# VHH binders against o26223, part 90

Target 1, 191 residues: o26223
Amino acid sequence: MKLLWTSQHIKVTVHIDGKVSKMDVLEAIKTRRSIRKYQDREVPEELIDKILDAAMCGPSAVDERPWHFIVVRNREMLEKIPEVHPYGAMVKDAPVAIIVCCDSSLEKIPGFWVQDCSIASQNILLAAHSLGLGAVWTGVYPLEDRVEGIRRLFSIPEHVIPFSVIPLGYPAENPGTRDLFDPDRIHLEKW
Below, E stands for the ipSAE of ESMFold2; O stands for the ipSAE of OpenDDE; V2 stands for 0.75 times the mean of E and O plus 0.25 times the DockQ between their complexes.

## First folded at step 6 (VHH)

Design s60 (framework vhh_lunsekimig_d3)
Fold by ESMFold2-Fast, scan of step 6:
Structure s60 (fold): chain B 191 residues (1-191), chain A 123 residues (1-123)
Amino acid sequence: as target 1 above (191 residues)
Amino acid sequence: EVQLVESGGGVVQPGGSLRLSCAASGFTFSDYALYWYRQAAGIERELIASITSGDSTYYVDSVKGRFTISRDNSENTMYLQMNSLRAEDTGLYYCAAEYSETFYGSDPLFDYWGQGTLVTVSS
């Protein structure tokens, strides 16, 4: 902890172990990485609640908000996910996973549920990162074998479509940050 | 211009060792998860080992404790150190790379595949 004063303005900057106490939105977006290795630690329910609250705050086409979420903590169930989703091999080692689903009965405009559920999935990743957790989006929709496998495994009704499986936990790896800004993709006033 | 090139295969006696290398060119190696697959005669291509961009590793049970996967991002090269080799380790070893921020999946649509290097374990 260090306090710094100036002669003209009282500028208080508190550094605890050289870090600021909060991650801002731009920092969260720029430093988030897909995390596939997790500590053997439980994720508190309060953190899952905060993540799901953030997931539901995304924009939604015609405010249809078709998302439903399944929270999976059961070790036996997590270990079965790789049998129906090959990219989900890391899920068996995660302490928890969130399955993002679309309830098609809530759909007001055809097809936009994909964008709605994508927004919810990204909000889960960003919220997890902001809370000191790591997560990775593993795609389910539109791969029919994965959709039906996940539906069958979690007893999901036919009018509900599993969209993504997101394992999460305290990170046990630290991939570096990336510099992805490409000015050639920006066009001023015309193509 | 973009490629993965395997090397280090050869003929070795049971109990021997080999080190395979996978050299990458034309892309940012550090942004990719990296995989070693083996294809043996009459058997579909199977995952042997993988390493994430954060250096987390996975091994199939048959090679745990005998094989070690590693990466050197400064040299754009991935390695597979193979110890205590057995006849069943014989096959073509392929490296593959998949973008670390992908949400699609790891098999069979990797961004890049190599051409393979042959390992033969024979007395």
Scores: ipSAE 0.495, ipTM 0.714, lowest interface PAE 1.8, mean pLDDT 85

Design s61 (framework vhh_lunsekimig_d3)
Fold by ESMFold2-Fast, scan of step 6:
Structure s61 (fold): chain B 191 residues (1-191), chain A 123 residues (1-123)
Amino acid sequence: as target 1 above (191 residues)
Amino acid sequence: EVQLVESGGGVVQPGGSLRLSCAASGFTFSDYALYWYRQAAGIERELIASITSGDSTYYVDSVKGRFTISRDNSENTMYLQMNSLRAEDTGLYYCARDWSDTYYGESTHFDYWGQGTLVTVSS
């Protein structure tokens, strides 16, 4: 018994200004930043498909995978999001946004869907970054007014819960990298 | 109890065909990705093909266009259709299930293997 298919074959390819470059996984994780300013430039559907494929590959409690996604490109709809989400002003300037939702009928363990949808949201951010795009996670759940505002705006049924709104586009800002490693948060063997 | 049982191996002439089956029991079959591995004499066990719960497939380069992996969730069975067989396809073929019964289940290894079925391609 031996695992012969290993992570050494995992490569990330980044598409930048018509060029393709390769970014390893650790580099992608460490250099991803929240991007709130976007170029006036459309995101190809094939990149959205790759991002959503990555979103669905996250681990999920008892493999319930309760996530559903709404892809929004309609300018009028994007312009209405800030009306129901006070900190979502940048969404109206993005060429596309993804709404991450939980279908409660797929839930096997109560409450873990929040973690499942968080994992899907982070995978969207990492995948977007790896493809040369910028994105930001804007929180919806558990804020009741935002949940109901987004539900009404996008005709989301009662058994589905909107979790996050993630605008995406080619970045028009470069906030630089961060060094967040803090050894004081690591405890050996015990607290 | 989780069980994977392979069948369909045998002796076949070069250019011939075989269909391998992997019958599964003891778990919700439709929820799992499934894999075919081959172990040939003198080389380590290698991944030949895989199929996800959503029917996405992977094939190692040496079998692309010749082998087809499929699954029947109603029968709890995975298949490997092998066409245009070559001497180098000779080996023990194992089916495997990814480990996804852990909470937050990403597997770093396979926890369930079948016993294998022997395929011999010779004249």
Scores: ipSAE 0.000, ipTM 0.120, lowest interface PAE 14.4, mean pLDDT 82

Design s62 (framework vhh_lunsekimig_d3)
Fold by ESMFold2-Fast, scan of step 6:
Structure s62 (fold): chain B 191 residues (1-191), chain A 123 residues (1-123)
Amino acid sequence: as target 1 above (191 residues)
Amino acid sequence: EVQLVESGGGVVQPGGSLRLSCAASGFTFSDYALYWYRQAAGIERELIASITSGDSTYYVDSVKGRFTISRDNSENTMYLQMNSLRAEDTGLYYCAADYAESYYGTEPRYDYWGQGTLVTVSS
């Protein structure tokens, strides 16, 4: 896929069904969908690098940036994830997954690491979408059984907390765009 | 209104087979991950099998190799083929649905649950 940048407006060019298209940030946000079915096609390391760069550019409380990432391509390891994450069945069919972790030793403000890791997770989803990939956020924290299962499976140290598992690949499904705007949730001046 | 209706339960001897069905209405079936839960007497409800919108499957260890989950998006129906049934498989079997944009990882809301179908494995 191609990535084109401009100083006036960020535009991303992606290959969709052999065609090149441009996507503005707002369009990327509105058209991103969770993707759980992937082509049997390798994701280049350069695209993973771009996704992780975007993940680390999110805001964080007092700039603590507690994120660490595990990139999993090993088929045997991907196949073991559903054993400790029962709602992550699609991970075994993905060419790659990213595990978003919090290094608690980097935490400066108690509890905000959850929001920080959520921001990193969403940036992964948006960056993947902008590059022509599909991804889905599968929850790990705050479910203690999943946290400990993932920790043991990937030899994650005690001071590091696995937050989410995000499988990604070239999409093999195309869900439609959602229309979610609800004006009843907007209050002007007061509740 | 989201509705899930289970059927196919009954009384079967050990080693027998049953096929459960979960018929869905009131939502776009193909956008949902689907689950079979089991509630046994004196035991909390547990997830036994799931199938994602992309057809990836999960099974709890006690049923691996014996149970097969499948879905038919054209019929808005999910199935659980149960083979080599054991006394420990006795319970109420519930189906549940979780929307594709959900990262729940917890028990689905009660309005996305069926009423259950009873499976009794006894000689």
Scores: ipSAE 0.058, ipTM 0.556, lowest interface PAE 5.2, mean pLDDT 85

Design s63 (framework vhh_lunsekimig_d3)
Fold by ESMFold2-Fast, scan of step 6:
Structure s63 (fold): chain B 191 residues (1-191), chain A 123 residues (1-123)
Amino acid sequence: as target 1 above (191 residues)
Amino acid sequence: EVQLVESGGGVVQPGGSLRLSCAASGFTFSDYALYWYRQAAGIERELIASITSGDSTYYVDSVKGRFTISRDNSENTMYLQMNSLRAEDTGLYYCATEFSDSWYGLEPSQDYWGQGTLVTVSS
């Protein structure tokens, strides 16, 4: 993949609960929902580039940044993902999917690549939402059958580990915002 | 609160058909993925079929072409049409759903399972 994008401040206008608003970072976090229904509409390459730039801006253990990304737009390949990922049925209806991978040769501290790739995956979801797209994180690692299925399907080399598959597109569903704040999970000064 | 009720199980001869139903309440049915799991004696629950909010479907290979999953969002009901039944299809069939932000794609929490309906393919 060729990134032609340079860093810039992105301001977006989104429709939330039928209303037009600007989305700040807290609003993006609180209103992001998993989206599994997509419009039959292509996502511009420029938006994918912005999403991937955001993915790479996450914190990483000892700054190892082990993430690599596969961008899948090929319809035949998207249609094969549910065959190796039972919970990825929605992927075949998405215009594009991003596969988040770890290049183990870039790993500086054993095991922390899981956290690094989780951070990259969440940044993809938030960036997509901020740009008016919908996405869902479908888990691959640590389920060995899914890891090997995705590896074979996309010719991923032995030293690279597929971590997540994230289909995205313009949303065709608008689930309501969740109220998840639970003060019983907050402990002051000590447990 | 989420509630799921399965029905339609029974005893059937090999080659026969059954239609399972899962009636749901307590959530916006059209916004959620829905699952059929099977549990045979001494075996962990296995995902048999799923249908997303976008109507994308998955089937385990052993049932492809024989089973059809569908949903009726106006009735808050999911169905599993089972044709050409085999002895190995015998088991307790569970309906399951999870709120759409469950990101792992693992088995739903126990609060989002039904009681199950027994399918016996015999003689």
Scores: ipSAE 0.014, ipTM 0.377, lowest interface PAE 7.2, mean pLDDT 84

Design s64 (framework vhh_lunsekimig_d3)
Fold by ESMFold2-Fast, scan of step 6:
Structure s64 (fold): chain B 191 residues (1-191), chain A 123 residues (1-123)
Amino acid sequence: as target 1 above (191 residues)
Amino acid sequence: EVQLVESGGGVVQPGGSLRLSCAASGFTFSDYALYWYRQAAGIERELIASITSGDSTYYVDSVKGRFTISRDNSENTMYLQMNSLRAEDTGLYYCAAGYSEEYYGSTDLFDYWGQGTLVTVSS
């Protein structure tokens, strides 16, 4: 039996397709892959809640935490997302998507909300992976056509900026693990 | 108009070789990461190999040392050289272009797919 640690360091047994999985932080980071094919299975609300909790635990500039999240489960709405992102049907085929947004009224340091929302997006990807789900970050900001399309589609207020759309579900593909370490990108003491 | 057209598939004996080509048009080819996916009967489509715009390559473990991915930006074509073919390599091979796993907000997020080319390894 394998146990996972919660945000409170409480050991929890997690069942993934009838299996018990243990994933430490480094394993999660190194084995996370973008997943664009999903099983026709509902993702439990409790797993989405855990993912969003993890998203909000990221660091932010001067602790501004400018993120807001839209959870989309309605298939008709998911099917409309590719209309404002003119790339493949992967979002349409997902059981759920999370839209990461910035509430600009919460910004304390100009421009750092982009980094803040990037951190939240990455935490969503890692948390999803650790829970046996697959996800992919599809970019919205700073592409004006996508920002406007997503804003219009989901009635997002003027002071809120859609940053990323992250479809997620139980994976229906297994791309395997990548070897990305490149020592030529590491400089000691100076460039 | 974006188009990806695969060619080079066919029937080969185990231990044989094939070279797949993916000819691209309608986008700035050199800016995109490129992928070969395989779909076998009863199995969902899986990533076999990829090549970034910077020529970094990745392979699924089952094909490492046997398959080689390459790209020619001057002719807008990606290749998959397949050597020492096994029955398990049988499937529809799709090329794809546009996304990079770590990109956000760029044209690299467009996922373009070809129609696939069939590879059958049988004795």
Scores: ipSAE 0.000, ipTM 0.127, lowest interface PAE 13.2, mean pLDDT 82

Design s65 (framework vhh_lunsekimig_d3; at its last look DockQ between E and O 0.33; V2 from the best seeds 0.00; counts 0 for: pae E 5.3 > 2, unsure alone 60.4 < 65)
Fold by ESMFold2, look of step 7:
Structure s65 (fold): chain B 191 residues (1-191), chain A 123 residues (1-123)
Amino acid sequence: as target 1 above (191 residues)
Amino acid sequence: EVQLVESGGGVVQPGGSLRLSCAASGFTFSDYALYWYRQAAGIERELIASITSGDSTYYVDSVKGRFTISRDNSENTMYLQMNSLRAEDTGLYYCAKEYTDDFYSSQPAYDYWGQGTLVTVSS
């Protein structure tokens, strides 16, 4: 049963199909790992939609929301990404990849698009994890050869900057957990 | 203990061929990406080729079409077939294993490097 409630000042939509993740957000953040090996199993479009919805929930500088996303499922295109991305070779083995881009025409504060697209990229990783998928962020920007290579490969216009390539799929590895808390990195009141 | 041992280097004339090997031990070889780097005198190590656990490959422009990276998971060994060698290919060749900890990949972080094998392409 779907229960949809709205008001003119506050919009609330409750979705009972395609369940929201049961994972606590702190657990998701602490247990997410970069996953570079994937099962030979398709990722449903519905999960990609949820992931991209999450990507767009992030804050941005003055609400500029400069991000665009390219969803790549075509096998031939996925196989070409490693030709321009030396450390993204696992992308060839993924059932799908998401390219996070900045449309510089949407930029309102110079240079903050990097933070904006970083937030969107991390949200993709967390959302994928919460849905039982594994993903890894492979860096494109600021490496000029990678930026131009990806731009050329996907016909991305000059005012749009490819930021990251994120392959994802059902994981075929389990790297385990880590304890990374370091109190020496915490400074009270001053450095 | 993780170990990487390069071999197959030597002296060759321009246009010649060599096959480098990287024998690995102390980890589940099939789970990790592997890399070849080279270092010419006075220059930082440069990436030249990589191969994933899924056998996807990458080459820098200067070696495309001349070098072929491969792996044999049953022998825990990675190879670099080097054809049409040029004087500029002279250097110390290293293999490296993908970082085992989480990171985002602007460049790989490596847990381990081999000792290197010397390739000399004589004039």
Scores: ipSAE 0.020, ipTM 0.336, lowest interface PAE 5.3, mean pLDDT 84
Fold by ESMFold2-Fast, scan of step 6:
Structure s65 (fold): chain B 191 residues (1-191), chain A 123 residues (1-123)
Amino acid sequence: as target 1 above (191 residues)
Amino acid sequence: EVQLVESGGGVVQPGGSLRLSCAASGFTFSDYALYWYRQAAGIERELIASITSGDSTYYVDSVKGRFTISRDNSENTMYLQMNSLRAEDTGLYYCAKEYTDDFYSSQPAYDYWGQGTLVTVSS
């Protein structure tokens, strides 16, 4: 048993109770920022479970859902990530990280697993933000050195591809919000 | 063309004050969070303070209570009021825009930096 999973009833209350809906979807999307500094405070397993539940709810090409997740809390293992990811220094300071992987044996349509795992990664970031946590996506695929480094470090089998490493924790920084809307990128009815 | 121009640096005695300015052009100033970074000899750039488009502020512990960040959207200018200056505050001060959500490097990334303004605290 890797995780203690939540009861099924937890999944059905997400949209009906005002206590759960304090941050609406648009607010969550627009205010989420990459967070790279974390408080020295553990993240409860229940919150990780909710994040992973959200990660698995994304659309998937031909419903292949090839994603697998490694939850890393071991300090020694987190401290080794910067050795195989040149920009992963912040991971060693996080209380937990999630490694998003593709199990290629589950792939039904070639190449779409990258989109599937991107969707899962973004859902992790949004879910973490909605729960009061901060997270950052550190890119692994398609950079071969990072892929093989992470595979070796976490004993990931050859048919599984590490896609991203996402450290998360209670935020210790506030980068503020961005207004990125650019109407010049919107074309009506033709280019 | 985005431009950030720092000014207001100089030489001051310990306990003195300086006011830094960052004049911005080439973007809708009021829409963006803005940042002050400090670089001392032999040390990488450190975030000192930030201010959001909504005027929320952040300070590193070493400058809390001594430095005040502010913005004037009508003048397209951000300020850093520095009081009770210490020798340790000596450095080149940069303003920056566009804290990015980059997942390649995953570092705090800024699209635009100014040229910097030098602050020297000595007797």
Scores: ipSAE 0.305, ipTM 0.701, lowest interface PAE 1.8, mean pLDDT 85
Fold by OpenDDE, look of step 7:
Order: sequence, then structure tokens, then C-alpha cells
Structure s65 (fold): chain B 191 residues (1-191), chain A 123 residues (1-123)
Amino acid sequence: as target 1 above (191 residues)
Amino acid sequence: EVQLVESGGGVVQPGGSLRLSCAASGFTFSDYALYWYRQAAGIERELIASITSGDSTYYVDSVKGRFTISRDNSENTMYLQMNSLRAEDTGLYYCAKEYTDDFYSSQPAYDYWGQGTLVTVSS
């Protein structure tokens, strides 16, 4: 039985008007795109708080919750991030960025922090999208030059590892949605 | 099929100028960041400039103040204006398109579809 998954392209019309329409989780996941162009508009602190709350709601290995977050609004600091992150040019044009970090002293099991911080980062992206914001995950770890660059810029202690930089803002682009479903990647019972 | 075609290379004297072009097709041009790489003889390819879908730009230190990256979405073309050229700018210049949506990998995967355009700065 070939399950013909008719991918109904749900055009999520993100109403740009200030009304935070509640987006369901599947819609958020399916319609989220990386946004690299932002309006010249500040992001309210309330929205950042909601995003950070969401970031901390993900699971972690043995509930170690090793994540820390640096919220960056200072223009000078935002403009410096691309100097140590060649693929983070859009950060300088964002009104705010969140740096996701791991405190290694909080690890209970070594090495799972990457998964933990990834989950937190993804929740940031999804939450931002659901709130009518655009964001993009710019990878820091495991590239040593980026890790150390961000560490120096923000005076991050040695036992804390910067993981990702996520600029956020009101979207000034609409890249559309993608159909990423691939039934060939699904195996039933065995490979 | 995605295509990127570089042009504008040539031989110039030190202090001279060139304008490179990258003609793109086969994708929604405006949705993607684009990159200029160069490769000198015996040296690894290096990123020299980038421009995001939002027109945010990056420059490697060695070209800052001399090179300008830009894009024309209506023409599906990216440009690199190169001024005050130096001997060390000699190399094969490549245009690249970002492959990945999220940049949590070591670097975005790039498809190099062109043969590059040669820039030679020589007296």
C-alpha cells in the first residue's frame, strides 16, 4: 500500500500585522525557513522571553540542561560577530541575536550537550517563527576559530562553549516553503 | 539545473580595477546567499566575500576597502568590483551558491558550477 502523502502546501500567511496568531506545532515545523533579512524594527523583550522559555523546554540528557543564553542587542557587538563568523553577515543587521552556550560543568554525561544545545537552538527557531519572527541558525561549534572568536568577543569562560548564534528579527523576506518529505528515507521494520 | 557562470577576469596592472560577474540560473536567485572564492596557485581556495539574501556583506580582511560585492536580483547576477588590485590578488575566482538552509555544519555546502574566471595582476 503506497501511502500517497499528498503534501498539501499549507501557505502559512504570516500576518505581518502585530497579531501573534497561534501557530500549531506542525505548521511551525513545516513552514519554518531561515530568515536572513530583517526589518528595521526592534523585537520586544516579551517575545525574547517567550523564545527563551521555549528554548529551555526541550529535553536534555538525564535532564542535565547545560544550556546558557546570551542575548545581544548592542549594535557594536552585533557588528563584531561577523568578524569572527564569516557566514554570519546577517547578524549585524538583526536587532537581536541569541548565543546558545553549554556550561560543561553542568554535563552529567559527556558529549550529549551537543544534542541538548541543538534542541534548544531548534526550539528558538520554531518559537521565533511561531511568533512572527525570522531567524537563522549560524553554526559556531564545532569550528574552533568560531568558538574561540565568539568566546573572546563575549568573554565566555573556558568551561563554557559557544554553540550557535541565532539572529532574530521581523522578516523582510519570504523564501517560501519547502517540500522535504522523502519516502525513500523511511524503512519499515528493517533496512 | 543550477548554473553559475563567472566572467570578467583578465590581466591588469597593480592598482588597476576589474569587475567580475556571476550569472546565475536554475534557482530562485533572491533567496540565496552567494559567495566569491579565489584560489591562488599552490594555495587553498579561500572565501573572500559573501552577500546574503538580505544584502548583508562579508569581506576577508585582505580585500576590505578594495572589493565590493553586490547583487542584482532582477538580472540574477552577482558582482565583485575589485579596485586597487595587488599581485597577491592573482588567482582563479569562483562564484558559489549556498546549499544549506541552516549553517550548523562546518561550512555551507557549495556547488561550484563554473570554471571560474582568472584574474592576473602583473606589472
Scores: ipSAE 0.309, ipTM 0.715, lowest interface PAE 1.7, mean pLDDT 89
ESMFold2 (binder alone), look of step 7: mean pLDDT 75; pTM 0.746

Design s66 (framework vhh_lunsekimig_d3)
Fold by ESMFold2-Fast, scan of step 6:
Structure s66 (fold): chain B 191 residues (1-191), chain A 123 residues (1-123)
Amino acid sequence: as target 1 above (191 residues)
Amino acid sequence: EVQLVESGGGVVQPGGSLRLSCAASGFTFSDYALYWYRQAAGIERELIASITSGDSTYYVDSVKGRFTISRDNSENTMYLQMNSLRAEDTGLYYCAAEWGDTYFGSHELNDYWGQGTLVTVSS
């Protein structure tokens, strides 16, 4: 492990196959992929803290920052997620999952919490990737059955809305990348 | 035109084997994650197996060790080899495809679906 920041807040770099990887922001964005297969290997708490720090650094409408996070490491609980989220089967095999939530009591402007929680979710995926981990965003909101199922499973109060479930771990797959640039979607000066 | 066409279903006795095929056309097959779903009478459609564009596989516990999913990108075809079949494996088997980097895995919102093939395990 290396110190990445030598001020009062100490941050560390994760080793990938015994090597320290440096990835710039553009590279991280372009090479991140959804990872659904994980090694049977614990993710250190320090890496989860680093990912959650990054999650909270996104822009937020009128700085409301309505996000809250539940960190799930308990295998019994992880194994119950697919029962309430039918397409979250990979979660049971992950060493940890983060549930991104909106605390509606923090809402200052109606409706923008969805964008805020989307930003937090994407930052989790990018931060995980930059640290040598893999993750996938599994959708919860706005599907009422999934929202209610996750709420009941994790004792989430009525004023808090579960938004996404993001399992993460050391990747056991390496999916390829593709060229997604489409100049036909870019309009200069007007539509 | 995008198509997924399942085949290989039929009637088999308990302990028997079947191989299902899902033939794809109209999209770049190698870029897509592929899924087998099953719908039995009185139960909602469930994911039973998947294979990513990078060949990583997933199986629901009830079929793990009995079923094997595979893909042949040169033939644009996905397979499900089903061994040691049980009465509870009876159902309609659907293939589905979606670009693997999606955050929404609802069976209703998969990019492409087949029509299904019936598997009946009875004695």
Scores: ipSAE 0.023, ipTM 0.416, lowest interface PAE 4.9, mean pLDDT 84

Design s67 (framework vhh_lunsekimig_d3)
Fold by ESMFold2-Fast, scan of step 6:
Structure s67 (fold): chain B 191 residues (1-191), chain A 123 residues (1-123)
Amino acid sequence: as target 1 above (191 residues)
Amino acid sequence: EVQLVESGGGVVQPGGSLRLSCAASGFTFSDYALYWYRQAAGIERELIASITSGDSTYYVDSVKGRFTISRDNSENTMYLQMNSLRAEDTGLYYCARAYSETYYDLEGSFDYWGQGTLVTVSS
């Protein structure tokens, strides 16, 4: 009993003896690309649940885990995001978006929530890619107008800071992979 | 030295056409996503069109069906064909390159910009 999954250039395999992804972690990291064009296909809730589970598994400063997530599927709400985010035009064409937020009441060390929410955002991108989806990180924090625009649009309370908006869907574009390894950026024992 | 140089702007009447060019030098053209941005007086630069290293394209809704982006890697040049021009298309058009992998526009995704080419749509 096994499951074969393929989405354009992405293939995931589930084997009889448990769940073994054909795409290992290094492959996922190296082949992930920003995807801004999506198929007109629903993303199952089960895949969103898996992505959010992965997002919450990231390391956080003193284990503060300040992240909260808003899942947006409503077409009318997705269509309003470009009104408050000038570079988020692709969001309205996505079947779903995740807004990564920081609940400042959970912060234990000042300022480290930015790293925590960056980690959660990257885990969303990698998990989506590993599941045959495409996604892109659109920046919100630290741009004050975008932060307040997203806050108003989604009724986010004052103690919560919207960090990123990540549209997701089945990819409708297939960008090539890149070889970015640069040994000149690696220094052994000293600079 | 990395350079992007736009050309092809000018004054046209509504319904007219223009073709913008962005000539690139100092980098491997095929490794980057390439973008056309527009800046009108009093507003921030807005993304008009993009083309990835894999030749996938994106257009903002207001120009879909009227504008076409393309690239010629052998000439290190990106183009924007603009048809059925409207008064609201008036603005300074910039080309930009960015790492195609991560969309993080003002925070470091776009590392080089051209100087811009002016498009004026008026009678």
Scores: ipSAE 0.014, ipTM 0.227, lowest interface PAE 8.4, mean pLDDT 82

